# Designs tried in a protein design chat: VH-VL binders against o60602r691to836. Part 5

Target 1, 146 residues: o60602r691to836
Amino acid sequence: YKYDAYLCFSSKDFTWVQNALLKHLDTQYSDQNRFNLCFEERDFVPGENRIANIQDAIWNSRKIVCLVSRHFLRDGWCLEAFSYAQGRCLSDLNSALIMVVVGSLSQYQLMKHQSIRGFVQKQQYLRWPEDLQDVGWFLHKLSQQI

## First folded at step 16 (VH-VL)

Design a01
Fold by ESMFold2, fold request of step 20:
Structure a01 (fold): chain C 146 residues (1-146), chain A 119 residues (1-119), chain B 106 residues (1-106)
Amino acid sequence: as target 1 above (146 residues)
Amino acid sequence: QLQLQESGPGLVKPSETLSLTCTVSGGSISSSDYYWSWIRQPPGKGLEWIGTIWYSGSTYYNPSLKSRVTISVDTSKNQFSLKLSSVTAADTAVYYCAREDYYDYFDYWGQGTLVTVSS
Amino acid sequence: EIVLTQSPATLSLSPGERATLSCRASQSVSSWLAWYQQKPGQAPRLLIYDASNRATGIPARFSGSGSGTDFTLTISSLEPEDFAVYYCQQRSNWPTFGGGTKVEIK
């Protein structure tokens, strides 16, 4: 695989994702970090079809991490990426798709989106901790799933 | 400013399908920021959520009504609609269309339309 | 299904008095609860969202409080236009509404 994981998130969440995740996990942010990650703002080919970039990211990454925030839920491209990644997940013996709920989202907010409803109903997701003291442990847990 | 208006027959026979349309003006139904809902209120009684649709066509329905409910959008007409099949007298109510805001609460409502189910 | 129980069913008060309305959920809804006002012949109007935040254009005399299962709407000094039915609504799971509290002139 070209990437250890494709990080799928809304562009409106980029600053948060950079500070919370990329600076701690991605090798291009620090040689102390463990993973070669893929994300749109750095790794997508300018001028290329956005669907093609998403498709390539999903198939060239060992894992797909969807950071499901309120912004993610209002982004049709993010939801399409989730659906496409599910197709790959069904082909694998181990799940390639990791769903992370970010922010204070209710069951109702998540269930309104048919593309993610299966994961929500089966509780197949991690929840980003609201207590900042727990973030280090969460990053360790996420790193083990990647 | 945003306005919602329900339209459709006010009288429906038992066992038939209730069909309503909500026309949105002063705003776009194609926005990814909002959801569009149907809510009903039997005369003299409380409110019951029927279901919600996103502009993409993704729907979520009240589990007690799900088998009889279809909600759809027509973004070219800036409308969304309700079909409720196999109606009985228990389905007599004022039917409201509503918008769900950023916080997922109902901030704009239509005036409501009374639908009576009677022979 | 999350059942919301409102009390009292009817609250008879005079203008200028303080109204306190209760909503109790059958299970925790966190702070994901709203209050609506409905006058005869009209659609409901959103007053309070996420338990304690006033919706746009709602006067300061309306306030909400509570979390988990017990919630309160307070109208600090009733105005003539405040005599109406009030509903609570949760969005922790698919939306349900309380049975309503009618605030009427004593």
Scores: ipSAE 0.822, ipTM 0.932, lowest interface PAE 0.6, mean pLDDT 92
Fold by OpenDDE, fold request of step 20:
Structure a01 (fold): chain C 146 residues (1-146), chain A 119 residues (1-119), chain B 106 residues (1-106)
Amino acid sequence: as target 1 above (146 residues)
Amino acid sequence: QLQLQESGPGLVKPSETLSLTCTVSGGSISSSDYYWSWIRQPPGKGLEWIGTIWYSGSTYYNPSLKSRVTISVDTSKNQFSLKLSSVTAADTAVYYCAREDYYDYFDYWGQGTLVTVSS
Amino acid sequence: EIVLTQSPATLSLSPGERATLSCRASQSVSSWLAWYQQKPGQAPRLLIYDASNRATGIPARFSGSGSGTDFTLTISSLEPEDFAVYYCQQRSNWPTFGGGTKVEIK
């Protein structure tokens, strides 16, 4: 695979994602980091069809990490990517999709979309910790799944 | 200002299908920030959520009504609709359409329309 | 289904008095709790969301508190227009409403 993981998130969450994840995980942010990540803001080809970019990111990454936030749930492209990621998982021996809930999302909020609903009903997902003291542990756990 | 208005027959016979439409004005139903819900209230009783829909057509229904409920959206008409099949007297209620805001609470409501199930 | 129990069923008070309404959930709903006001012949109006946040245009005399399973709506000083039925609603799971508390004039 070209990438260790495709990081799928709403553009509205970019600043947060950059500080919380990319700075700590992506090798282009620091040589001490572990993973070669793919994400839209940096790696999508300008002028290319967005769906094509999403599909390429999904199939060229070992894992897909979706950061499901309030913004994510209101972004058609994110939801589309989530669906494509699930589609890929059906062809894989192991699930390549890692869902991380960011922020205080209720079960109701997650159940409104069929693709998300199907996933949370059948698969386990991660929740970003509310306590900053647990962030290090969380990042370690996430790294183990990537 | 955003306004919601329910429309449809006020009388439905038992076993038939209740059909209502909510027309949204003063705002676009195609906004990705909001969801659109149906809620009903039997006379003298409390409120019951029926289901919600996103502009893309994604739906989520009350488990107790799921088998009988269909909610759809028509972005070209800026409206969404409710169908409730196999109605009985228990389905007599004032039916409201409502918008779910960015916090997922019902901030705008229609005035409601009474639907009576009677032979 | 998460059941919300409101108490008291009826609250008789005079204008200017303090009203305290309770809502108890059958299981924790975190802070995902709203309060609505409904007057006869009208649709409900959102008052409080996320347990303690006033909706846009809601007077300061309305306040909400609580988390988990126990919630309270307080009207610090009742105005004549505040006499109505009040419902709590949770969105932890699919939305459910309480049975309502009727605030009536003594």
Scores: ipSAE 0.936, ipTM 0.968, lowest interface PAE 0.5, mean pLDDT 96
Fold by ESMFold2, fold request of step 20:
Structure a01 (fold): chain C 146 residues (1-146), chain A 119 residues (1-119), chain B 106 residues (1-106)
Amino acid sequence: as target 1 above (146 residues)
Amino acid sequence: QLQLQESGPGLVKPSETLSLTCTVSGGSISSSDYYWSWIRQPPGKGLEWIGTIWYSGSTYYNPSLKSRVTISVDTSKNQFSLKLSSVTAADTAVYYCAREDYYDYFDYWGQGTLVTVSS
Amino acid sequence: EIVLTQSPATLSLSPGERATLSCRASQSVSSWLAWYQQKPGQAPRLLIYDASNRATGIPARFSGSGSGTDFTLTISSLEPEDFAVYYCQQRSNWPTFGGGTKVEIK
């Protein structure tokens, strides 16, 4: 695979994702980091169809990490990427799609979206910790799943 | 100014399908920022959420009603609709359409339309 | 299903008095609780969202508090326009509404 993981997130979350994840996981942010990550703001081909970029990122990445925030839930492209990544998981015996819930999202907010409802009902997701002292442990846990 | 207006028959016979349309004016139903909901209130009683739709067509329904309910969106007409099948007298209520705001609460409501299920 | 129990069913008060309305959830709803006002012949009006935040255009005399299972709506000094039915509503799971509290003129 070209990438260890494709990080799928709303562009409105980019600054948070950069500070919380990319600076700690992505090799281009530090030579001490472990993963070759893909994300739209850096790695998508300018001028190319956005759906094509999403599809290429999903098929060229070993894992797909969807950072499901309030912004993600109201972004049609993010939800389309989630649906497409599920299609890949059904054609592949290993679980490539990692769902991470970010922020104070209720069951109602998540269940309103058919594309993610299956994961929500089966509780197939990680929840980003609200307590800052747990973030280090969470990053370790996420790294083990990547 | 955002306004929601329910329309449809005020009288429906038992076992038939209740069908309502909500027309949105002063705003766009195609926005990814909002959800659109149906809520009903039997005369003299409290409120019951029926279901919610996003502009993409994604729906979520009250579990007690979902076998009989269909909510649809028509973005070209700036409308969303409710169909409730196999109605009985228990379905007599004022039916409201509503918008769910950024915080997932109902911030704009239509005026409501009374639908009576009777022969 | 999350059941919301409102008390009292009816609250008889005079203008200028303080009203305190209670909403109790059958399980924790965190802070995901709203309050609505409904006058006869009208649609509900959102007053308070996420337990304690006033919706746009709602007078400061309305305040909400609580978390988990126990919530209150307080109207610090009743105005004539405040005599109505008040409903709580949770969105922790699919939305349910309380049975209402009617605030009426003593």
Scores: ipSAE 0.814, ipTM 0.930, lowest interface PAE 0.6, mean pLDDT 92

## First folded at step 18 (VH-VL)

Design d02
Fold by ESMFold2, look of step 19:
Formats: sequence, structure tokens, C-alpha cells
Structure d02 (fold): chain C 146 residues (1-146), chain A 119 residues (1-119), chain B 106 residues (1-106)
Amino acid sequence: as target 1 above (146 residues)
Amino acid sequence: QLQLQESGPGLVKPSETLSLTCTVSGGSISSSDYYWSWIRQPPGKGLEWIGTIWYSGSTYYNPSLKSRVTISVDTSKNQFSLKLSSVTAADTAVYYCAREDYYDYFDYWGQGTLVTVSS
Amino acid sequence: EIVLTQSPATLSLSPGERATLSCRASQSVRSYLAWYQQKPGQAPRLLIYDASNRATGIPARFSGSGSGTDFTLTISSLEPEDFAVYYCQQRSNWPTFGGGTKVEIK
């Protein structure tokens, strides 16, 4: 695989993703970091259509991490990427799709979206901690799943 | 100003299908920012959420009703609709359409339409 | 299903008095709770969202408080137009409404 993980998130969340995840996990942000990550703003091919870039990222990454925020839920491209990643998971023996709920999202807010409903019903997701003291433990847990 | 208006028959026979349409004016149903819902109120009783639809057609229904309910959207007409099958007298209610706002609460409501199921 | 129990069922008060309405949830809804006002023959009107935030255009005499399972709507000084039925509603899971509290003229 070209990447350890594709990070799928709404462009409106980029600053948060950079500070919360990329600076701690991505090798291009620090020599001490462990993962070769893929994300749209850095790694997508200019001029290619967006769905082709998403599909390539999903197939070239060992894991797909979807950062499901309120912005993600209102983004048709993010939801389509989630659905496409689920299709790849059906072809794999191991779970490749990691769902991370970010922010204050209720079960109702999540369940309104058919594409993610299966994961939500099974509680097959991680929830980003509200308490800053828990962030280090969460990043360790996420790193173990990647 | 955003307005919602319910329309449809006020009288439905038992075992038939109740059909209602909500017409949205002063705003667009095609926005990814809002959801569109049906809520009913039996005479003299409280409110019951029926279901919600996103402009894409994604739906979520009250589990007690889901086997009988279909909500659909027609973005070209700026409308969404309710079909409730196999009705009984228990389905007699004022039916409201509503918008779910940014915070996922019902901030705009239609005037409501009474649907009576005769038995 | 999250059941919301409102009390009292009826609150008989005069204009100028303080009204306190209670809503209790069968399980925690965190702060995902709203209050609506409904007058006879009219649609509900959103008053309070996320437990404590006034909706646009709602007078300051309306305030909401609480979290988890216990919530309160307070009307600090009743105006004649405030005599109506009030419903709480949660959206922690699929939406449910309380049975209502009727605030009526004593």
C-alpha cells in the first residue's frame, strides 16, 4: 500500500485535523511520527476528478479513517467516500474502515444518514475525547488500529 | 421568509394510504444544511415525530411507524411528501411538516392539516 | 425509546407570576433538549434549543436549564400571550416529545 491510512474529512475541518492528528501521526510533519498518511489537501492529484482521487486514495491506503464531524455529515463527497470505503471492506478479510466521531454528535444526528447507519447501529466507531487529558490515550488507541 | 404548507385529503378511509405534500417557499429544500420532517398530533394529545428526510433522499423513521411510512423529496418542485399505509382511526391527527435547523430542532412548521380516518 | 415526562400536567397562574415547568427523561439526553410553545389551532413554536439557548426572537423572560435527565423551563413573569401548552423534545436519539404542560389562567 502507498499509505498507511487515508484520512477522509471535510475540508472545513482541515485546521483541526492538522493540529489534532497530522502533527502527531504523519511522518511529513515530524521525523518522530509513525505513519505515511494521505489527505486531500496535500496528496490528491491536481486536475483529476474528485471521485477518482477518492477512489485511488482508498485503494492505495491500508486503512481508511473517516473523521465524522457535523461538517462531514453535510458533505456529499465525504458520505460517498464512506460508502466506497465500505465496499472495499467487504472485499477484505480485515476491517480497513475506521470511523471516528468528532464533536458533539448525537445518535439522532448520525442515524439520519443511511450511508453510515450500519456503523452507528453497531456502535462500530471511536469517539474523539472531549477532555484534553484523554487525547494522548486516544491517539495511542487510534495508532494501534492503524 | 421561509414558509411550509401542507396539502392533501382531509378524509381517508381505513386500510387506505394517507398522502400529504409539503410545499416549501421562501427557501430551498436542496440545501445540505437542513432536514425536512413530518410530525403529527392526535386531537387533544401530544406530538409524535414520524420521520425526517435529507435533500439527497436519505430518510430516518419513527421505529413504531417505519413499516407503514414513506417520506420522499422532489427538489425540482421544492416539495417533500408523506405516505402512511394501512391507516386506522389511531392515525387521525393534525399532520405538520417542519424544517430541522442547524441544531437539529424544528424551527419552522407548517400550519398543520387535520386528517381524519373514518371508521 | 426515550420517554419525556412533563410535570405538572396543568399549571394555573396569573399574569406576572413565575412559571416553572419540569421535563424528566427516561435516560440521559445530555443537553439535546428543546422546548416548544403551542397555542390552540397553531403549530408549535421553538423557544429553547440545546437545553438553555433561546431561539431567535424569543423574549428574555423564557429561560431553560438542566442537563442529563432533568430539565426546567422558566417564564420569569407571565404575559397574557404566554398562556399555552409547552412541550419538551429530545434529539439525543430519534425525537420524542413530552406529554405537555398546560399553563392556564387561574
Scores: ipSAE 0.801, ipTM 0.925, lowest interface PAE 0.6, mean pLDDT 92
Fold by OpenDDE, look of step 18:
Structure d02 (fold): chain C 146 residues (1-146), chain A 119 residues (1-119), chain B 106 residues (1-106)
Amino acid sequence: as target 1 above (146 residues)
Amino acid sequence: QLQLQESGPGLVKPSETLSLTCTVSGGSISSSDYYWSWIRQPPGKGLEWIGTIWYSGSTYYNPSLKSRVTISVDTSKNQFSLKLSSVTAADTAVYYCAREDYYDYFDYWGQGTLVTVSS
Amino acid sequence: EIVLTQSPATLSLSPGERATLSCRASQSVRSYLAWYQQKPGQAPRLLIYDASNRATGIPARFSGSGSGTDFTLTISSLEPEDFAVYYCQQRSNWPTFGGGTKVEIK
């Protein structure tokens, strides 16, 4: 695979994702980091069909990490990417999709989307910790799954 | 200003399908920020959430009604609809369509339409 | 299903008095709790969302508090137009409503 993981998130969450994840995980942000990540803002080909970019990212990454936030749930592209990722998982023996719930999302909010509903009903997902003291541990856990 | 209006038959026979449409004006149903819901209220009783739909067609239904409920959206008409099959007298209620706001609460409601199930 | 129990069922007060309405959830709903006002022949109107936030256009005399399983709607000084039925609603799970509290004129 070209990438260790495709990080799928709403563009509205970019600043947060950058500070919370990319700076700590992506090798282009620091040589001390472990993972070569793919994400739209940096790695998608300008002018290319967005769906094509998403699919390429999914299939060229060992794992797909979806950061499911309020913004994510209201972003059709993110939801579509999530569905594509699930599709890939059907062809793979390994669960390549890692779902991380970010922010205060209720069960109801997650269940309103069929693709998300299906995943949470069948698979375990991660929740971003509310306590900042737990972020380090979380990142470690996430890293183990990537 | 956003307005919602329910329309459909006010009388339905038992075992038939209740069908209602909510027409949205003053705003687009195709906004990704909002969801659209049906809620009912039997006479003299409380409120019951029926289901919710996103502009894309993604739906979520009350588990108690799931087997009988179908909610659909028509973005071209700026409408969304409710179908409730196999109705009984217990389905007699004022039916409201409502918008779920950005915080997932019902901030705009239709006036409601009474649907009576009677032979 | 999360059951919301509202108390009292009826609250008889006079204009100018303070109204305190309770909503108790059968399980924690965190802060995912709303309050609605409904007048006869009208649709409910959103008053409070996420337990303590006033919806747009709602007077300051309305306030919400609570988290987890116990919530309170307070009307600091009742106006004549405030006599209505009030419902709480949770969105932690699929939405459910309380049975309502009727605030009536004493």
Scores: ipSAE 0.914, ipTM 0.957, lowest interface PAE 0.5, mean pLDDT 96

